# VH-VL binders against o04291r164to392, part 42

Target 1, 229 residues: o04291r164to392
Amino acid sequence: DANNPAGLLSIAEEALAEFLSKATGTAVDWVQMIGMKPGPDSIGIVAISRNCSGIAARACGLVSLEPMKVAEILKDRPSWLRDCRSVDTLSVIPAGNGGTIELIYTQMYAPTTLAAARDFWTLRYSTCLEDGSYVVCERSLTSATGGPTGPPSSNFVRAEMKPSGFLIRPCDGGGSILHIVDHVDLDAWSVPEVMRPLYESSKILAQKMTVAALRHVRQIAQETSGEVQ
Short names: E, the ipSAE of ESMFold2; O, the ipSAE of ESMFold2 at other seeds; V2, 0.75 times the mean of E and O plus 0.25 times the DockQ between their complexes.

## First folded at step 14 (VH-VL; framework fv_ragifilimab)

Design u1 (at its last look DockQ between E and O 0.89; V2 from the best seeds 0.83)
Fold by ESMFold2 at other seeds, look of step 14:
Structure u1 (fold): chain C 229 residues (1-229), chain A 120 residues (1-120), chain B 113 residues (1-113)
Amino acid sequence: as target 1 above (229 residues)
Amino acid sequence: QVQLVQSGAEVKKPGASVKVSCKGSGYTFTDYYMYWVRQAPGQGLEWIGYINPYSGGTTYNQKFKDRATMTVDKSISTAYMELSRLRSDDTAVYYCARSGSEKAHYMDVWGQGTLVTVSS
Amino acid sequence: DIVMTQSPDSLAVSLGERATINCKSSQSVLYSSNNKNYLTWYQQKPGQPPKLLIYWASTRESGVPDRFSGSGSGTDFTLTISSLQAEDVAVYHCQQYYNLPLTFGQGTKLEIK
C-alpha cells in the first residue's frame, strides 16, 4: 500500500528514474538559454524547456563543495528560494537502502495580489547512487500516484511538481558537479490571462529557481574558499 | 470556542456497521485535518485514519483500510467515520480530533468520544 | 511501525512533589534536517478525551501550566510535572508523528499518593 514504506519507496524510485532521465538525458526538449557564455567565472550551462507539459529548467555547474554539503544547503529551500514562504516536513520514512523519504508541504509567495499563491505536497527522496553520486529528487503526491493525502489549504492553489531535483557527482580532487532540474505546473489557467506569463515561462522559472540555487551554492563555496587560514 | 461534538453511544451486533459523526464549530472546518482514534475499555489509543476536509482525501491505518470509511459534509462542518463488519474487539470509545495549527500530525482538539459496544 | 513504550504503567506521587513519566520509541523520531522531535504528550482525565499538553517533544501548548515540561531526544523522552497538583490525576499518553501509522504509548496512570 502507498501508505507504507514499500509503496512510498516505489513512488520514490520512479521519481528518481524520471528525474535522472531529465538531468542527464533528453526526456525534456532542452534549449540553452540565450546569451549564456561558457567561461571560468560563468555559473554553468542553463537550459529551458520547449514543448513539454508544464515548464522546466535545467542547470549544470561546478561547485567547490563536497556532495553532502551541497545537498544539505539545497534541501533548505527557504534559504535560497526567495519566493519560498515555508517548508514543513510532515513525515520521514527511512527507505531501507540508506536513503530517506520525506513528505513535504511547501508554500510559496505570490508575485501578485491578483491570484492565489501556490503550494505543493511532495515526496522528496534522498539517496546515494552506486557510483558515489548523491541525489535529492522530488515529485508531487496526488490521487493518481497514491500516498498519504496532503494538508488542506483553502487560500492556496495546489501546484504540481513533476520529477525534479539535484544530482551531485563528486569530482576527483574535491568539489562536485551539480545537475539541477526544476519541472512544475503552476496551474496558469487559474490566473487572469494578463498575468499568465509569470506562471508559464520556463525562463522565469530558470531565473527565479534553477539559476538561484546554483548561484547560491557557488556563492557559499566562494565564501568557504576565501576563509582565513 | 473550538469544539468537536460527536454523535451518541451505539450498541451493535457483530457483522453490523456503525457511523459516528463529528461536528466542528468555532473554526474554519476545511482548514484542518480531521483524525479518528479509538480507545478500547482500559486500553490505549489507536489511530484509525485522517481526512482532508477540503479535498475529501483520506489516509487510513492499514489495519482498518478495508472496513473504515471517512467522509465529510462541508456544508454542515461535519465529519463521519463508518466501520463495517463489526467484531466484539471493535468495542471502544471512538474519538474525532483536529490537527494543530502547525502542519504536522499532532491533535490539538478532541471530540467528547462515542462509545460503540459490539456484543451478542 | 514505530512502537511507543511508556514507563511506568502506573505512578503514585505526593502533592507538591515531582512526577516523571518516560516514553521510548522503537526508532528515532528526531529528524536531523529540521532538528525536530516528532513527539507529543496528551493528558486524559477520567471519563474525558485526551488533551494536548506538549508537542515537538518540549513545546507547551497554550494554556498548559509551567509545571509541565517535556524533554529528551531521539528515542528517549520524559514528561515532568515539577509540583504535582490534585487536578493532575490522569492517564498520560505519548504519541509519535514521525511516520505513519501514527502510534501512541500504552499510557501511564498518575495518582496522588
Scores: ipSAE 0.822, ipTM 0.921, lowest interface PAE 1.0, mean pLDDT 91
Fold by ESMFold2, look of step 14:
Parts: C-alpha cells; structure tokens; sequence
Structure u1 (fold): chain C 229 residues (1-229), chain A 120 residues (1-120), chain B 113 residues (1-113)
C-alpha cells in the first residue's frame, strides 16, 4: 500500500497544507531576525522559530524571474546549498492533478569531523495552485507517514524534514514573490555538546539554507537581466 | 569479491510456505538495498519487494504484500524472503539482488537463484 | 504500473553481425527535471542469474564489453551488440525504475544463426 499513488498523494497534500500554514501564517512562532531592514534593496524579510519542535526559518523576497524558473533553480539544491552533497530522485509519481511527486535521497556534508553527516529521505511535491502560484514542498517519509522505505543510512544520521518548501507567486508585469520555509530536526542529541548549537540554531539554519536560497535566486535574476551594469 | 549465495532448491505443496535465504559477502551488507525477484519457467522477471538491511524497513509489490515477508539478520549478513499460501503458479526461480546504488533502483549483483517447485 | 514490452521475442544473428533489441515502456521513463532515463538492461545466460549491462539507458556497467551499447529516450529504447560473439547467446531484459512497482520486459532470446 505504501507505493500506492493515492496514498502518496495524501501524504503530499497534507505536507502542502502544513507548509502553506507556515509560509503565510503563524503555525510556527516566528521572530524577525535582528538587523534585517525591509525594502527594495534588501534581500527580503527573514524570520526564525522561537518555540517549535526542531528548528525553522522562513524568508520572503522579490525575484525578477518567472515562477517556473525559480522552482527549477531551487530544486537543484547542490547548486546553492553549500553543505548539500547530492540530491537524487529515486522515484517519480505523476499526481492525478497535474502535479509531480518525487521520492528523494539527499546527502549532506558534515560541517566538522566531530559529527556524522546527515542524510534525508523525502517526498517532494510540485504543483500549481488555483491562483497561479507554483509550490514545491517537501517532507521526510518515515514509518509514521508510510511510503516506500528509503536507502540505508549506515554512514549517515537520518535527519527529519518537517513540511518545508517554496511558494512562488507571479507578479503583475513579471517576476515573482518567493516564500521559503525550512523546518528540520537534525538530531542534535547525536552530537557532542559543544557541537549542538550548530544543529539546534534556527539562526544558523536561516543563514545556511533559507537566506542562501533566496540570495542565490536573486543573484541569478540580476545577472540574467544585465543589472550588473 | 561481491557475492550473494542463496539456499538450495525447495519442493512444496500448495498451501505451504517457503523461506529462501541470501547471504552477502565481499561488501558492507547494510549499505545497500536488497531486492527479491522471481522468474517462472520460460517467463520474465517479476519484482517482489526490497528491504533496507540497515533499518529492516520493507517495501513490497502490492501483488505479494499479503503473502511475502522479507527480513534480515545483520549479524550473519543474510536476507530472507518467505512466501506463504503457495500455489502452483508460484513455481519459479527466486533471486536476491543487491542495489547498484543507494540512489537508484537497479541491481548490480544477483544471487544464483533458488528454484521453488509447487506441486500436488 | 509501467508495462515494458520488448521486441522481438527472439532473434538469431550471425557471428560478427549487429544485433538490436527494442524495449518500449507504456509511459515515459525520462524525468525532465534531471534529464535521466530510468532504464536498465540485463543479460541472462542459460541457467544463470541476470547480469547488469547498462543503466540510465546508455551507461555501460564496469567490465561490460564495448560492443554493448544502449540508446533511446522516453518510451523507446534499444540495446545494440555491434559485433556478436558466441558468448552473447542469452535472454536480454529491460527494466524500468522510474516508479514502483519495478517492472521488466518479457525478455528477448538472442541466438547465433
């Protein structure tokens, strides 16, 4: 039953709903990051979690690229996430609504030799919303969720991705508004105490993943528009 | 030398169960998926399921889910597949196979096969 | 389920000549996001288990002779043996791994003329 397309779609739709409630609502207790200044020349608005399971960060910013191009760039995680070693799609399931479900294995480099590298086994769901927005959301598959069993993690610590992703809304006249949510549990208790802040800090998560993604897409947009002149 | 060695041939009556073993050597057993595939005489190959030998997690072809049970004993690098409520059309050679990559579902090393004959 | 259909069911080819075996999937096994074809070819000699020849439709496994090549994309794939040798007598199977359940073609028996 776990590889049933209807069952996988149910997991995907639940992940989408949870992601949207974080991206545009208060499902997480968000705190704006200190020193950020909203405005047309800033990267965007960035917030981090205060009181939730795991750690979370979100960002919102303008990008002068069309939604599908933004999605294409951000789905290629190794191109922008420094610590991402690989992203490999093991299975592709067409959703009956025109969307796509991927079963993905992601390996990360360890930040130091003192802790084991993390990996992830996730479902990634890409679809268009009725308002024309494009969504890419992702969450770990576990025994609790169901779904096909992931690769052996004998050389990694299997981390958990809670519903996370990208909401990309088209703007009148071109470009997009990009919302990013990263929500993970990196299993901080599996590392020495001196290392735990790297694995428990929403601020570090924001700097390494959430802000990095937004910055990367904005840089590509500027280079393709010739705004470097 | 990477090698998968399976248990010997079995003859069973309809309604019985069979348990096939597959011992891996020459590699780290728990680093790779293990697949089970069967081939009826003169027929093509049919995927039964796979197991993650590190976690013990399983994924079955829906056709076999109510009759097949895959397990692992990590201490002896051995995978098992048990098929219950056998019928004559279960007569086949049963193969174990190791994944060629943790990143894709293709198989690079196969066991020699175990013939299971189901007849009255 | 993705159905894999091979053609022909059997063929005979003279030593040193080219053999071609076709495999068609009931839906595309090319994923546009990574531009990869989730298609593998196996060789199965009489009385032996299958042996991996080619994965990702065209990548030859280590130790497989250069005379074996894979081509095609999407739904239509071809295994080519450029100069048939006596030891190539076997049944050849294609397999998709685009999604579950994993499925195989029915096999193509190759013989020497």
Amino acid sequence: as target 1 above (229 residues)
Amino acid sequence: QVQLVQSGAEVKKPGASVKVSCKGSGYTFTDYYMYWVRQAPGQGLEWIGYINPYSGGTTYNQKFKDRATMTVDKSISTAYMELSRLRSDDTAVYYCARSGSEKAHYMDVWGQGTLVTVSS
Amino acid sequence: DIVMTQSPDSLAVSLGERATINCKSSQSVLYSSNNKNYLTWYQQKPGQPPKLLIYWASTRESGVPDRFSGSGSGTDFTLTISSLQAEDVAVYHCQQYYNLPLTFGQGTKLEIK
Scores: ipSAE 0.834, ipTM 0.928, lowest interface PAE 0.8, mean pLDDT 91
ESMFold2 (binder alone), look of step 14: mean pLDDT 94; pTM 0.957
ESMFold2, look of step 15: ipSAE 0.826; ipTM 0.923
ESMFold2 (binder alone), look of step 15: mean pLDDT 94; pTM 0.956
ESMFold2 at other seeds, look of step 15: ipSAE 0.803; ipTM 0.909

Design u2 (at its last look DockQ between E and O 0.75; V2 from the best seeds 0.75)
Fold by ESMFold2 at other seeds, look of step 14:
Structure u2 (fold): chain C 229 residues (1-229), chain A 120 residues (1-120), chain B 113 residues (1-113)
Amino acid sequence: as target 1 above (229 residues)
Amino acid sequence: QVQLVQSGAEVKKPGASVKVSCKGSGYTFTDYYMYWVRQAPGQGLEWIGYINPNSGGTTYNQKFKDRATMTVDKSISTAYMELSRLRSDDTAVYYCARSGSEKSHYMDVWGQGTLVTVSS
Amino acid sequence: DIVMTQSPDSLAVSLGERATINCKSSQSVLYSSNNKNYLTWYQQKPGQPPKLLIYWASTRESGVPDRFSGSGSGTDFTLTISSLQAEDVAVYHCQQYYNLPLTFGQGTKLEIK
């Protein structure tokens, strides 16, 4: 039914709450990354998880773009995430509060030929918070969460995305403060021991995904503001 | 060639159940969603549900959730749809169809249909 | 549920002439983020199952003749047959796949005048 959005909205709102507790709080035991910052031209603050299920990374930085533009760029994952093969929206559910729920199938390239590539079946929730911040959060749909069953793909290992996403706060003088959380379980035990660091390292996650996203939007912002000498 | 071949026509009395089969060939059965759709005589098409034949996961139209059961046997590339507590208004041709891609909910190959007649 | 309404219910067109079938959705099936219309057209000849013609509103399925084209966006869609042939006698259905449940139009019966 078009009206079964109430169940999906409940999943979306719970994912949002959990994402926010990770982005702005201590729901994950965060350790600041040493050596991830560039020299004098730092992109922002980066942290990685310890002692959590799966692996997680967080970044926070300034971007000279308005929140909606940042969200638009980052929702187009293939444009900035090197390992992303495809992102396909199978269903779109308008939320009654002006937000949007998407059911998304994502395929990734494998980092090595010795392990199967991962894919994801997720709910992505985009909305504007009461304080004017824009949020894009995302989590896997599984038998435990409920919701429509995801597509078959016998050539992929179905990975899990735990509540993750982007919190984009407007700045009074223009631009945005961008908070990113990536929290995934890539099923590291399905690969040979010699390859597991590629799948269970929060530092590698930060480098390949979290930092890549922040660097990408900052580069676009610089290119649009580099009109002057 | 990609084909979906369904079981033959059935006549049932009200209150009975019917189980329609759909055998896929010419493609990797577990790579595509399988849909069930019905068409009452002289009427339009009505979606019943779909199944992920790799995992067995199902999604039903709420209208049928209480009475329809979709399953697969991937060892023989066959999907099943069982409809219980049949009524005369369940008389229809029942179709299976596969997804056009794993990335969308449109249907590119349909079975020949199975006529189910419910009458006393 | 997104209701799909087709018009006309029945249409007679002379051989070689253009046929136009309309489909209207009760809600937009265009997703602005990917700029795609989640709309499909099927052809159903007498005694046969539906056959895919058009998906994403305007993309022809492989093997579908060039005389079939789909157009429209948002809530209003058309299927056009530029030069009707005898083999085109069928019922035509639109379907949305924007959200669940998946829903179909009631069908348009196309005949030769």
Scores: ipSAE 0.729, ipTM 0.890, lowest interface PAE 1.5, mean pLDDT 90
Fold by ESMFold2, look of step 14:
Structure u2 (fold): chain C 229 residues (1-229), chain A 120 residues (1-120), chain B 113 residues (1-113)
Amino acid sequence: as target 1 above (229 residues)
Amino acid sequence: QVQLVQSGAEVKKPGASVKVSCKGSGYTFTDYYMYWVRQAPGQGLEWIGYINPNSGGTTYNQKFKDRATMTVDKSISTAYMELSRLRSDDTAVYYCARSGSEKSHYMDVWGQGTLVTVSS
Amino acid sequence: DIVMTQSPDSLAVSLGERATINCKSSQSVLYSSNNKNYLTWYQQKPGQPPKLLIYWASTRESGVPDRFSGSGSGTDFTLTISSLQAEDVAVYHCQQYYNLPLTFGQGTKLEIK
């Protein structure tokens, strides 16, 4: 029925379920970061993983923007993720349930010139939940998952994104509650031993990616997106 | 100079198989997708599939999935496409093509084509 | 599957005159999130393989003369040759790469009148 993408929808729905269990549940053993407290200057609640495959970070905060606007901003990764070199959408597939599936190739800068840069081949699924929440979730496509083959990566180390993304809940009176989960395996064994902590630290992941995303959307909300008359 | 050079024309009987080769030169073979496209006489172009020559991973047009097999030998920078259980409507020129400089599914360099004729 | 339909099937144009070729897709190939049209034009001279002319609907490939231009968005696209030269006699194909399977228009044969 699904224009030959029935397998892609199955992957997307599984990724959504896994992402939600991380964002609002205990699928990851979360440890709250010390020094991050709710307050006037607080970015929100931030947690990092303990005892999980790969590294993970989670953040939750309030944003004075509607869910669709938040999603639009965060889907444009180069605008807020400084280590993001490029994002290329190779295919766009309508899902049978009204959502959208993207097949995305992402290249990252390396944190140092002495280590190989990472790239990602992912499926990104955007949809609206029945409660009015908007979700954007993403995971790597591999031989194990199936799906179209990603681009060659001879100059990059292909990293794995485990189900990750954004859950954006509308608030009474306007604005949104934003939940962010980043969960990745950067293949730390492929770098020199002295550099390995940069690729194994969930705290560094939180600082560079998860917190950066929340800070960016909050900054735009405070600027009111150039909204004057 | 980027170049794709294909194997020569072939004549086959119905039910046989054919394997077309495509040798890339003048670029890093494993950095680009390789596509296979065919063109029946006097007709338009039809996409068969593509392969990642670094990993060997393949993606096929569903119409060809049961009969087409794409492979690479990266040590000699050569891609192959084999089509089995040939029939008369498989008579076509078969092209290999490389992905463009952007990460997208359009093709910037094409091989010269290989005519495959299927007749009794 | 996204069906690509070209018009006309063939046309004849005098040297130095403008030629226009249309391509329509059965579904939009514009992705609103990146504002890109996933459409490419190829030129295929007699007995030769296709050659890339235009990608992203309107971006000219390196080395392609500026008399070739692409325009349009969504479902309706046009290839224009502003001043036809003898070397431009060819079949022209559009192709979408919005989703799989990749599909081509049936081709438009351009001749000298």
Scores: ipSAE 0.767, ipTM 0.898, lowest interface PAE 1.3, mean pLDDT 90
ESMFold2 (binder alone), look of step 14: mean pLDDT 94; pTM 0.955

Design u3 (at its last look DockQ between E and O 0.83; V2 from the best seeds 0.83)
Fold by ESMFold2 at other seeds, look of step 14:
Structure u3 (fold): chain C 229 residues (1-229), chain A 120 residues (1-120), chain B 113 residues (1-113)
Amino acid sequence: as target 1 above (229 residues)
Amino acid sequence: QVQLVQSGAEVKKPGASVKVSCKGSGYTFTDYYMYWVRQAPGQGLEWIGYINPYSGGTTYNQKFKDRATMTVDKSISTAYMELSRLRSDDTAVYYCARSGSQKAHYMDVWGQGTLVTVSS
Amino acid sequence: DIVMTQSPDSLAVSLGERATINCKSSQSVLYSSNNKNYLTWYQQKPGQPPKLLIYWASTRESGVPDRFSGSGSGTDFTLTISSLQAEDVAVYHCQQYYNLPLTFGQGTKLEIK
């Protein structure tokens, strides 16, 4: 019975476990993207999925910002995700232990006028782990998961977010190690065949979402330090 | 103009069921949440639940989950709320209301209300 | 459940004078991440359904006269009618939508003194 706080926490903790297994493990068959080696403009290590349900991307990089600041920036999805039209929190539920559960409605712009824009109805769980890491993870709520029903999607195609998010580990000497996982099913069936690669490519997902998030946080970190680059 | 028109008053015995209808007009019925709220005589407002009329998905106040059933008929832009195993303390005016925003749980347009009287 | 408590239960105010109605939530309905207060005020005239006045604590609904204003944050909220008119006789309700279940204050009956 996922409509009550205990049921929502159960969904949140399962999403967290699944997210962590993707972020730090091999729950997805990851293939490293070429050209992601360290250098003056290197953002970190980026991988994409092979042979999984939906499409997925993962990134890991160093950022010169404290974990809470990184989380704050990345929760503001419109600030770094170009295709994000809006993010609206409809409900906020305390999770206990200092964590927070949000029920979130997200609308996206379509990359072309030939296909309907996607939207998402998700649970987002923010919490601190025992090792001092901060986590923001997210997954779609559906009839299969339970939970409160989302808003009408008559003008959008409801997409699915599989457990995804940010793991932000503090570093000795300051800064953070940021792990990002994006795992989605954009319902490519609902677009014309010529446009389907935009909705089925884990490489495009990585470029537009996963890498964009990491680049955004690193850019803010450089601006905060006052470095001219 | 946006309007919600409800079915007429009902008198029921304890143990019976009642089904209240709410017809929307002047807007796209399936674009907005529909809420059900009741008000016992001289009392405040009590939320029963809401329905997404596009998908038919429902969310109930736990107090009512085992007795209330919300449905929609999209073809006639009508929402329904059925309350079973009626008790005398279910005597109230039952309102339907539309969401004021597709992105928040406040209500901007209300039906006129349906008085349900439960007496033995 | 978030309990909404209004005060007073009833009040009488002279025409043209200020009326003030308070609403207190049992926990904060301000979400720090988006800086929004999840609070709404409704007006319910005798024999009528509620009517939306204020949402997000301080935003007036279209067509609501300027004499109505909402203020407050977190747990303490106020509805103010700056110059009472005869047609303002009603019961006023606050409602939170921070989380489910959606809950209302018990209502405040406003009458002309």
Scores: ipSAE 0.824, ipTM 0.923, lowest interface PAE 0.9, mean pLDDT 91
Fold by ESMFold2, look of step 15:
Structure u3 (fold): chain C 229 residues (1-229), chain A 120 residues (1-120), chain B 113 residues (1-113)
Amino acid sequence: as target 1 above (229 residues)
Amino acid sequence: QVQLVQSGAEVKKPGASVKVSCKGSGYTFTDYYMYWVRQAPGQGLEWIGYINPYSGGTTYNQKFKDRATMTVDKSISTAYMELSRLRSDDTAVYYCARSGSQKAHYMDVWGQGTLVTVSS
Amino acid sequence: DIVMTQSPDSLAVSLGERATINCKSSQSVLYSSNNKNYLTWYQQKPGQPPKLLIYWASTRESGVPDRFSGSGSGTDFTLTISSLQAEDVAVYHCQQYYNLPLTFGQGTKLEIK
């Protein structure tokens, strides 16, 4: 049963597999955005989706922080995601090997007064892989997936997060390689037609979320080392 | 101001069903989870489940999932809990309770309780 | 399931004296990522429904007198009534909301000595 710990773990493992296929494979038709670099000292690569359900963005870059520290920073969405109003963990389910499942309610600010703000009800799974990589992946819980019912959404449009997250690989010699995938459906049909591009653009998603995350963790790394541009 | 008012006491025979109502007032009914909790005589509190009154989505304690049914009627701000195939050990006071926050599973306002007695 | 165990089962305290009620969980209800203890205390007077006193282990609900305080972390929690008054005679319950199913302690009956 998807409402019990074993059922939640099944959802989490499926989300992890789907996230990894996007992060390190071609499950999404990625178009590279070479001119969109995070920060001034970036050697990272950014890509956006075409011809997929919803919108998606991917980034890969080097960060001068250990994997667990990167994960800690990025799980704190309000600290780096400008439009994030709140993140609240309603339930915590331990998994083996130090892994953790969270049931999370996220509220976003709206970019315009003409459309309702979005919220999300998600499962977030954090675990360490055999090769020492750390993963934080997340996906919406809906009636179709099963799992506990989320909070009332009377003042928000409930948006969907498709399997998304962070894959953080330790580098020999220190630091990490960070892979980010954001894949969402913001329910663009619920906004006036003139504003739909704001909710359908994978480029805007990349700029506001995917690149912002990488930029933020790199800024923290520079401040930690005492090196500031 | 916020108030939950429940239906009156019920006496039932084993094998029957009971449906308890809970009417909310003084707040926006569809903005908060509604919980159902029972208390057998001389016993502690036992969580049955909760419902999202906006969507109608439910989550049950596995112990009750095959016998309990929670619903809402948004037009009259009323939640219902129906328990079927009653046994004598289902004798308890049944409470509805509202979430204290839209973001956590604690309860800040409780109904007065409905005594359900199951006996031959 | 997280089992909540209260001690003592019953407690008699003189008016004006301190009352202390303990609640222990079978696993930690502290989430390190947000540093919150997912624990609530309720007061239940005879013939009445439970009433919320404390949530997040130590946050007092609006309208609850200052003599009620909650403390503790992880698996061990305490409800303290600093100066017992006659209207404080009740059964006190703790509840965890760290994960489902939601579970309550068995209750502690507080009486005037």
Scores: ipSAE 0.845, ipTM 0.931, lowest interface PAE 0.8, mean pLDDT 91
ESMFold2, look of step 14: ipSAE 0.820; ipTM 0.921
ESMFold2 (binder alone), look of step 14: mean pLDDT 94; pTM 0.956
ESMFold2 (binder alone), look of step 15: mean pLDDT 94; pTM 0.957
ESMFold2 at other seeds, look of step 15: ipSAE 0.813; ipTM 0.920
ESMFold2, look of step 17: ipSAE 0.832; ipTM 0.926
ESMFold2 (binder alone), look of step 17: mean pLDDT 94; pTM 0.955
ESMFold2 at other seeds, look of step 17: ipSAE 0.820; ipTM 0.922

